# VHH binders against q9y6x5: the designs that were tried, part 255

Target 1, 379 residues: q9y6x5
Amino acid sequence: LPPKLLLVSFDGFRADYLKNYEFPHLQNFIKEGVLVEHVKNVFITKTFPNHYSIVTGLYEESHGIVANSMYDAVTKKHFSDSNDKDPFWWNEAVPIWVTNQLQENRSSAAAMWPGTDVPIHDTISSYFMNYNSSVSFEERLNNITMWLNNSNPPVTFATLYWEEPDASGHKYGPEDKENMSRVLKKIDDLIGDLVQRLKMLGLWENLNVIITSDHGMTQCSQDRLINLDSCIDHSYYTLIDLSPVAAILPKINRTEVYNKLKNCSPHMNVYLKEDIPNRFYYQHNDRIQPIILVADEGWTIVLNESSQKLGDHGYDNSLPSMHPFLAAHGPAFHKGYKHSTINIVDIYPMMCHILGLKPHPNNGTFGHTKCLLVDQWCI
Short names: E, the ipSAE of ESMFold2; O, the ipSAE of OpenDDE; V2, 0.75 times the mean of E and O plus 0.25 times the DockQ between their complexes.

## First folded at step 10 (VHH)

Design yd90 (framework vhh_8dlx_2; at its last look DockQ between E and O 0.01; V2 from the best seeds 0.00; counts 0 for: pae E 14.3 > 2, placed apart)
Fold by OpenDDE, look of step 11:
Structure yd90 (fold): chain B 379 residues (1-379), chain A 119 residues (1-119)
Amino acid sequence: as target 1 above (379 residues)
Amino acid sequence: EVQLVESGGGVVQPGRSLRLSCAASGFTVSSNWMGWVRQAPGKGLEWIGDIYSGGSTFYNPSLKSLVTISRDDSTNTLYLQMNSLRAEDTAIYYCATGKDWYSEGFDYWGKGTLVTVSS
């Protein structure tokens, strides 16, 4: 039988939550599998970009999903969470579910993973759910497991996405122990449900399961605001993305806009596109705007509007608060093994290996995940 | 031994077409996925497109209208057809393949062929 893989994402699950809260179900999952304690995600540390990096192995500049909100000046198209269905935005890369379906006697399934309800390179997942935040985890799980168990050709790759603890992290802030404890308990219970469902269907022993996240969460405050209106008039630029990494499209001379912003706040770095630090791998794409503003950790870029968020993400990807974790279980993985760190782009070549897929060119390093796999030498 | 040898590069005027070849040895092109990438001066690697063993092709959407990837199984050769070349298409063009799971990304690379688009 061909190997099967289920990729699960709990949005905004900061890595250190595992150290600060109890997760009986997840810990049991880890005990019987592997854990990567910290996953260094891609810059910017936002939902759509990082989820696409997981399934492509590419930096954002390469796969073309460079933010949750994008603008293409040539086509005048906009991308947002409410407008993400145009293949134009996704076609700069080939996600793993497309690659998988190109194989004989294989199909893919998806429950609301970013990009899975869009035909990419004229290929859409054989089974998918249109994104709807109102759909319960249970319903998503039921569909995924049904497809994994009963499909012909067999589903060999599936994705499952859930919006928590990200939404709550934004609402309460990650330092709210009372509320976040409640939220994270629910997440652990959902993991319990996942494991139980797989066991009940007889999938647990033969299915490879990866549980991961796209980014963490940092504490924000009304006392840490950067108001752009104090530095530059709104008529001089278009804001494509706001915080904590603002994408600026100048309506006047770029240099003039830059000069007005460069000293706006000591807690914000302002970059011309060509001066963006190389370590971000966030330069070589036309969808990256001429100027980007990067707020320091915990600072929020605002206009004449107050932010209601007590937590946020999207900051420098070297910050520990932005890092998620990865846990995995199944025939491909060791039992009881813990690893310190990998890059989020490393997940793609690993998944390709597990599934026996030839990976597209990617930025991942297969060597970083070898120690997780039973069929590899750990150096 | 696996070997990839690109050819067909050179100086070409804007608006012209060029076909690059990649002669493969040590493996069968039709049994592996093959890809083209390029690197312009001062820029990073840019993915052009791939062809799978089954014959399916994928392209960088920014280049799709201008490029076609094909192969000749009888000669074990990969091709990149480029049309309407522009100055910005000036780059070293590489063919590559993934064959070995112990390698990262592209397992084997050619040495590249330089394409210069200039009037």
Scores: ipSAE 0.000, ipTM 0.214, lowest interface PAE 13.1, mean pLDDT 93
Fold by ESMFold2-Fast, scan of step 10:
Structure yd90 (fold): chain B 379 residues (1-379), chain A 119 residues (1-119)
Amino acid sequence: as target 1 above (379 residues)
Amino acid sequence: EVQLVESGGGVVQPGRSLRLSCAASGFTVSSNWMGWVRQAPGKGLEWIGDIYSGGSTFYNPSLKSLVTISRDDSTNTLYLQMNSLRAEDTAIYYCATGKDWYSEGFDYWGKGTLVTVSS
């Protein structure tokens, strides 16, 4: 009876992969559903920030997960380990699973989505798995489907996260056709297995399923490095995050550190916090450092060392290489509809609408996703 | 015509291992989901596990440590490996598949193979 939604993320799934490789299972999913060709993510284009933006509808400066490595100037706390379970980092926003449990007296389920193994505003997903990258896709899917079928109060919102193709994108680079073809074919097979499992359990007909990602991937090279040690001595600053967006906490006068960095490389932009472009929506949070360095696409910031990464992300969110896609299927969605672009923050109010939840104030625009939904019309 | 033929059953002693085979004709095993189901004397059907087109496997939790499902795409054959057999594993074992990878449930079943665990 109540609407149900499963939100699936394949980390680092660049939108252009859909045009360069064959996805028979995903294509069949899209044929009877909807496709958004590009999702404009939030800056910085990193895993933790964008996954939290999907489920809160907020820019990073508003939800507080501003990077994968963070420092809070007010409390002096550091976040640099993906295993850090301190709720402090997540409490600046209310994710959809918390709203789902509190507004409608319903349950939520989570398999590895960032933040779901942390109590946020004293609320944790009704069913969840502690993050462990070694747990198979099959085990994550088995737990999610068991919880969807056997829970009271009913599970109405479920999340499923998978680390590929991001891990392989970093290791091989997105231009490695042989290795990326193998990885992407495996992901398409997992999508096929997901659909088969949902059909076998009688869930497919009444479940809304969204398949999306947090960011894309761009090719890097040992020929495109920016050595910070050639610009400034370590004694002048504390490094909070390195590449491709470096977060600099000055130990001396901020202006002096800025002057040492501002002309160091033609392949990075150096910003004082107040000069960060407004279009990034990356300024109004104590976890954003006084100086931010933004490398040009494909350039890696290093400390007098080589980088082993052949692919990376975190770059300017206007770059198509940083954009993921969104595909969806279910009773809430039209069939065979293609849409060009939405903002990643628009996903949250759309999901709230599907679930019948009142969204918390957010940066998304429901109008941008109306054409995807059967109970709405375009403008 | 879709045909499934189970083989490998017989009388085995407690504590031994046994591998059952399911030969498929009329379709490619890697294009479909497949599963194993058994029926012990005087009892209902008990689901053992499934393997999906992409290779993902799902097992009955009460049997997970005792069984493994695999397939050989080159011989178009599905396998069920059973370890540490007990008297209560005595049953007719069936393999089953859907009509295509988009199908719900099992549309085609074999005739079964009898496994008797007895000393």
Scores: ipSAE 0.011, ipTM 0.481, lowest interface PAE 9.5, mean pLDDT 89
Fold by ESMFold2, look of step 11:
Structure yd90 (fold): chain B 379 residues (1-379), chain A 119 residues (1-119)
Amino acid sequence: as target 1 above (379 residues)
Amino acid sequence: EVQLVESGGGVVQPGRSLRLSCAASGFTVSSNWMGWVRQAPGKGLEWIGDIYSGGSTFYNPSLKSLVTISRDDSTNTLYLQMNSLRAEDTAIYYCATGKDWYSEGFDYWGKGTLVTVSS
């Protein structure tokens, strides 16, 4: 039987939630499979960029989805999480579902993973749902499992995306134990339902399942605001993205804009594009604006003195609060194995190996994940 | 000991609604996978739908618009709400459960309750 893989993301699932809350169903999933305690994601630690990094194995500068909000100066195109369907934005890389379904006698299915409702390189996922945040987890799971079970050609790669705990993490903050406990219990219940549905359909024993996330969440506060309006007039720049990494397109001399921003707050680093730290791998794409502002953990860049978010992400990818986890189960994976850390870009070459696909050039390192796999020597 | 007792059957006119109950004992309804199955006269068993311990529900596509499964943890009871009943919905209705959360099929069945849809 051909190897099959289901890739599941619960958005904004901070790695240490697993240690700080009870997850009976996820823990049972892990006991029968593998856990990676921390996944070091890519900068900036935002949803669209990191989901695309998982499926391409590329840093953001290389795959071209460099933020949730982008501007291309040559074409005058705008991208946002509500305006994301132009293939122009996605075509700088080839995601795994495209490579998979172009193989003979294979197809791909998707329930809401970023980019799967876009024809990337003239190829859209063979079965997909148009993104709609109002569609329940139950409906997403039903569609994905029915496609896995009765499609021709067979679905060998499938994705499933869920907006929690990210949405609640923004609303309450990760430190709100009462509300986050309720939210995380619901997510664990959904993981239990996922596993039971796979068992009911006879898929569980022969399907490889990865449960992961794109980023974590840090606590914000009205006491930790950086007000750009106090530092610079709006007429001097176009704001492409705001917080916690602001993308600044100067309307006047770039050095003048930089100098006005440089002393705005001790809790914000201001970078000319050429001076962005090399460890971010966030420089070599025209969609990265000439000046970026990077807030310190838990600080919010605002245009006025208020913010509606109590939790946020997008910060420096070295921060543990920005790191998700990865769990996996299936015939390709060991049982009861725990691994400390991998890079999020390492997931792509591992998935290609499981599926028997030749990976496109990428930034991942297969050796970082080989100890998770039963067919590899762990050194 | 696991026991399941269905109730709420009877004669009902076409177009009306009916709610069936399944009283469970020997386990907690929210800790197990449960479902409803029916058998019309002279026909085989027809799966209606399931509710999983996490609350997700899955239905036979042919019945999806007509039925709703729910549960009440405080009374340890599973429900089947049926709407817009038709003559072809005449059947014995069974509730069922796996022996535990990880079962692949229904291991325990009730004795059933008869629903007759006639004018």
Scores: ipSAE 0.000, ipTM 0.370, lowest interface PAE 14.3, mean pLDDT 90
ESMFold2 (binder alone), look of step 11: mean pLDDT 82; pTM 0.825

Design yd91 (framework vhh_8dlx_2)
Fold by ESMFold2-Fast, scan of step 10:
Structure yd91 (fold): chain B 379 residues (1-379), chain A 119 residues (1-119)
Amino acid sequence: as target 1 above (379 residues)
Amino acid sequence: EVQLVESGGGVVQPGRSLRLSCAASGFTVSSNWMGWVRQAPGKGLEWIGDIYSGGSTFYNPSLKSLVTISRDDSTNTLYLQMNSLRAEDTAIYYCATGKDFYSEGFDYWGKGTLVTVSS
């Protein structure tokens, strides 16, 4: 039977939560599998960009999902949650489920992973659920495991996405130990339920399972606000995205807008598009706006309003608070191996190797993940 | 000393509903996975569904619209709610649990409770 892989994401699972809270079910998963302690995600450290980087192996400037809110100056199109089903936004890359269906006569299955309810290069996941945040983890798991066991051609690649602990991280902030302890215990219980279900169905020993996340979370405060209205009048620009990375489209001379913003706050950096640091790999795409503002960790950009957000992400990807982890178990993976760090773009070529697929050109390096795999020479 | 005791079986008319109970002792129902399995006369075991420690439920697709599994953690009791009963639902119904959280199958079974669906 062909190799099978289930890719699971718990949105906003900051890597150091593993060290500060107890995860008995996840720790048992790791004991018989592998753990990557930190995954260095792509900039900006947001949900849609990083989820698409995981499944394409590309930086945001290359795959085209450069933010959760976007504007394309060439076509004049706007991207939001309500129009993410327009293939235009997703067609700059080929995600792994499309490759799986086109290179091999195999099926893909998806429960809510960003992009899986969109036809990309005229190919949609063989089995999928239209995105709906109100659908329970249980229902997502039920559908995925049924499709893994009852499909022809066989489902060899499956994805499962869950919105927590990101939603609670925003609401309570990562430093609220009482509330975060409760939320993270529930996630550990769901991981336990997932493992038990796979064992009951006889899938556990032959299925490769990756549990990961797209980004971390940092503490915000009403004492750490940058009021953009104090810097510049609304009539000078169109705001494409606000915080913590503001995307500014000038309505007047770009230099005048830049000069009004450049020294407005000591807690944000202001970049002309061509001056964005090369290490971000966030420059070469029409959806990246002419001026980008990058807030310092824990600072929130606002428009003459208070923010109720106690936690946020989107910040510099060098920050450990922005990093998720990766844990994996299955026949492709070593048992009891711990690795310090990989890049989030490295996950794609590793998954292609496990499934026997030829990866599309990508920014990942297979060598970074080879020590996780039993069929690779690490010594 | 794991013990499972099913109750609530009996004779019911077609189209009616019935709720079975399983009283557990020797372990905590909220810390382990549990399930329901039935055996019709002269046939093999048929899996009905499971409930896991976190509360997630998983059902046999052919039965999902007809059954609901729940638990009461305060009384350490598992339930099976059955609706629109048919003659072919006549069976001995067992509750079961694994010997530990990571067991792949059921290690402990109750003695079963008989459900007869007849006119």
Scores: ipSAE 0.000, ipTM 0.446, lowest interface PAE 10.7, mean pLDDT 90

Design yd92 (framework vhh_8dlx_2; at its last look DockQ between E and O 0.55; V2 from the best seeds 0.00; counts 0 for: pae E 7.5 > 2)
Fold by OpenDDE, look of step 11:
Structure yd92 (fold): chain B 379 residues (1-379), chain A 119 residues (1-119)
Amino acid sequence: as target 1 above (379 residues)
Amino acid sequence: EVQLVESGGGVVQPGRSLRLSCAASGFTVSSNWMGWVRQAPGKGLEWIGDIYSGGSTFYNPSLKSLVTISRDDSTNTLYLQMNSLRAEDTAIYYCATGKDLYSEGFDYWGKGTLVTVSS
């Protein structure tokens, strides 16, 4: 039988939550599988970009999902979480579920993973749920497990997405121990339910399961604000994306806008597009705006009418607070093995290997995950 | 010692509701999965539904609209609420816990309680 893989994402699960809170179910999962303690995600560290990087192995500049909010100056199209259905935005890459589904005697399933309810390269997942935040984890899990167990052609790749602990991280801030303890306990319970459900269906021993996340969360404060209105008139630019990485579309001369912003705050770096640091791999895409503002960790870029979150993400991808984790279990993985770090783009070639798929050109390095796999040797 | 004791069964008229109870001892119900299965006369075991440690519930699609599974952690008791009972719902009802409800290998289950639906 062809290998099967379930990819699960708990949005905004910061890696160090594993050190600071108790996760009996997840720890048991890890004990019987593998753990990568820190996953270096892609810049910017936002939901849509990083989820697409996981399933494409590409930096954001390459797969074209460069933010949760985007604007294309040529077509005048906008992208947002409420407007993400246009294949135009997704077609610059081929996600793994498309590759998988194009193989013989294979199908893909998805429960609200970003991009899975959109036809990409004229291909949509054989089984999918339209995104709806009101749908419970239970219902999503029910559908995924049903498809994994009963589909023909068989579902060999499936994705499952859940919005926590990201939403709560934004609301409470990651340093709120009382509220976050409650939230994270619930997440652990859901992981327990997932494992139990798979066992009950007889899938557990033969299914490869990856549990990961797209980004972490940092604590924000009313005392750490960068008000753009104090530096530049709002009429001089259009804001395409805001905080902690603001995308600026000038309405006047770019240089003039840049000069007004470059010294706005000591806690914000201002880059012309051509001057964006190479380490971000965030330059070579037309969807990246002419000027980007990058706030320091824990700082929030605001306008006068902006609402304030107690936690946020999207910051420099080298910051530990932005890093998620990866845990995995199944016949492809070792038992009781822990690894320190990988890059988020490394997940794609690993998944392709597990599934026996030829990977598209990608930025991942298969060698970084070899030690996780039973059929590979560690260097 | 793990023990499961079902109760609440009896004779009921069609269209009526019935709630079964499963008193658990020797373990905490909220720390494990628990399920209900039934066996009608001359038929094999049929899975009704289960509740997992985190609180998620799953049901047999054929029975989902007619049954609700819940638990009371304070009394360490599992419940099966059945509505709009039919003659074909006549069976011995078991509560169980273990590795797989779809297999014959239950780790633990009760002795069962008989439910008879008849006019």
Scores: ipSAE 0.590, ipTM 0.831, lowest interface PAE 0.8, mean pLDDT 94
Fold by ESMFold2-Fast, scan of step 10:
Structure yd92 (fold): chain B 379 residues (1-379), chain A 119 residues (1-119)
Amino acid sequence: as target 1 above (379 residues)
Amino acid sequence: EVQLVESGGGVVQPGRSLRLSCAASGFTVSSNWMGWVRQAPGKGLEWIGDIYSGGSTFYNPSLKSLVTISRDDSTNTLYLQMNSLRAEDTAIYYCATGKDLYSEGFDYWGKGTLVTVSS
């Protein structure tokens, strides 16, 4: 039987939540599988960029989804609507479901994973749901498991995306233990339901399941605001993205805009595009703007207004608060193995190996994940 | 000792709604899966739907628009709401539970409650 893989993302699941809250269902999953304690995501630490990095193995400058709000300097196109279905934005990379459908006579299925409702290189997931945040976890799970069990050609790669705990992390902040405890308990219960459903359908023993996330969450405050209006007048620039990484498109001389922003706040770094730190791998794409502002952890960039966000992400990817985790179970994975850290781009070549696919050129390193796999020699 | 007691059955006119209850003892409904199964006279068992420990519900596709499963964790009770009842819904209705969905377990069944749909 061909190997099968279900990739599940709980948006904004900060790695250290695992140490500060109880997850009996997730713990049982990990006991008979593997846990990677920290996944170092790509910069910027936002939803669309990191979800696309998981399925392409590429840095944002290479796959082209460089933010949740973008402007392309060459084509003059804008991406700021989460319902924008223009393939232009996604065509700079080949995600794993496209590879799965084109290299093997197999199908892919998707329940809300970013990019799966867009035809990419003229290929859309064989089974998919158009993005709608109002659709329940139960409906997403029911569709994905029905497709895994009743498809021809067989579904060998499936994705499932859920918006929590990110939505609640923004609303309450990760330090709100009462509200976050309730939200995280609900997520653990959904993980329990996922496992139960797979067992009831006879899928559990032969299916590889990865549970991961795109980023973490950090506490924000009304006391930690950077007001751009105090630095520079709106007539000098066009704002492409605001916080915590501001993307600035100058209307006048770039040097003059840079000088007005430089040293405006001790709690943000101001970079000309060519001066963005090499470690971010965030420079070589027309969708990266001429000036980028990077707020310090927990600081919010605003336009002469307050922010209602008590939690946020998008910050420096070296921050542990921005890191998710990865847990996995199935015939490809060891049982009871714990690993400290991998890079989020390493997930793609590992998944290609499990599915028997030839990966497209990517920034991941298969060696970083080989100790998780039963068919690999681990030193 | 696991015990399941169904109630709420009886004679109902076609087109009406009916809610069945299942009182559980000896285990916690929120820690197990539970389901409803029916058996029409002279027929085999027909699965209606399940509710899993986390609250997710799954239904027989032929019955999905006609039934709703819910539970009250504080009273350790499972419910089956049935709408637009037809003569073919005449059956003995059972609630059932598995033990330890993370391993091989045993099934427990109630004695059933009879629903008769007739004019």
Scores: ipSAE 0.153, ipTM 0.638, lowest interface PAE 4.9, mean pLDDT 90
Fold by ESMFold2, look of step 11:
Structure yd92 (fold): chain B 379 residues (1-379), chain A 119 residues (1-119)
Amino acid sequence: as target 1 above (379 residues)
Amino acid sequence: EVQLVESGGGVVQPGRSLRLSCAASGFTVSSNWMGWVRQAPGKGLEWIGDIYSGGSTFYNPSLKSLVTISRDDSTNTLYLQMNSLRAEDTAIYYCATGKDLYSEGFDYWGKGTLVTVSS
């Protein structure tokens, strides 16, 4: 049978948590596999865009999931965390689970990875769970391992998503060592259970496993607020997304809105769409609004004087605080190898190689990840 | 010296609930994976479920809604909660653990505790 791959994401797992907290189970996983210490993700550094970039190898402007909150001017449709099931939003790309299950005698399985409960190009993952945050990690893992062991045609690609440490990172902030230590210990315990379950089922030696994340987390505070209401009247624009990258749809002349915002705070960059830095690869999609506001690290854009979160993400993708890690183990991977950095879009062509799939056109570079793989020349 | 001692068995009426205990010594119940297995008269061993070192639980699908496995690190005890008991649940119930985190089977077993479900 073809090689099998399990792709796991722990949302909001900042790369330097590995150095600042203890992970006995994850470190054992890394010791017998590979580690990429920093993964440079895509801008904006939000959950839906980066999870879709992992599985498509595309920048956000190319796959169309450009934020967690979006507006499409042509169709007048809205996308949000609670309104994400319309295939319209996802159909600008083909994720790896679709390509995989269209192969002869292959299936794909999914436990709550963003997009896997949506029929993308009229194709939904062969086995999937509808998203429900109340479903335990153990139930997600049980379904994935059952499908990996007992499906016909066989499941060769599976995904598993978990909401932590992102949820706790927002609540406490990454600098709250006491609470984050407790949260991260629980996550390491879950990784230990994952490995134990795979070994118990006889999957461990022949299954390739990637453990990664979509982004990091930075500390916020009430001392670092940017109050839009102090700079511009609500009546002059429609707010599509707020913080830390605000998406502004002008109701009056665009240049007038820009001029009202450009000096609002020294801790915020204001871009007309055509002036967004090229390094973001964040310009060529109709879902990107005419004006975006990009807060500096740790600053929060608000409409009032209060904030309900102590940690956030979505900032400039050059910031180390926004970068996750990648670890992998399995027959395709070297043992005991550490690599400094890759781009998050590079994960897709590597996964396609492992699975023997022809990748769709993408922004990743296979050469960036070849040193992780036993079947590639690396020196 | 690893030892496992089950308790809480006895005669119980159909429809009632029962909680079995497994007192562990020689290791901490959360340091390895553990499980429950039963054997009805004249039958083979039937796996009930496992709990892993991090606390994740996995059950025999035919029993999933009827049983719950839990543990208490402070008392070093593994539990099996059984609900809506039926005559076919009459069996000797064993707790067990693997030799280490990587064992593919149970290496240490208790002596078992008998549960009889009858009117």
Scores: ipSAE 0.013, ipTM 0.605, lowest interface PAE 7.5, mean pLDDT 91
ESMFold2 (binder alone), look of step 11: mean pLDDT 82; pTM 0.821

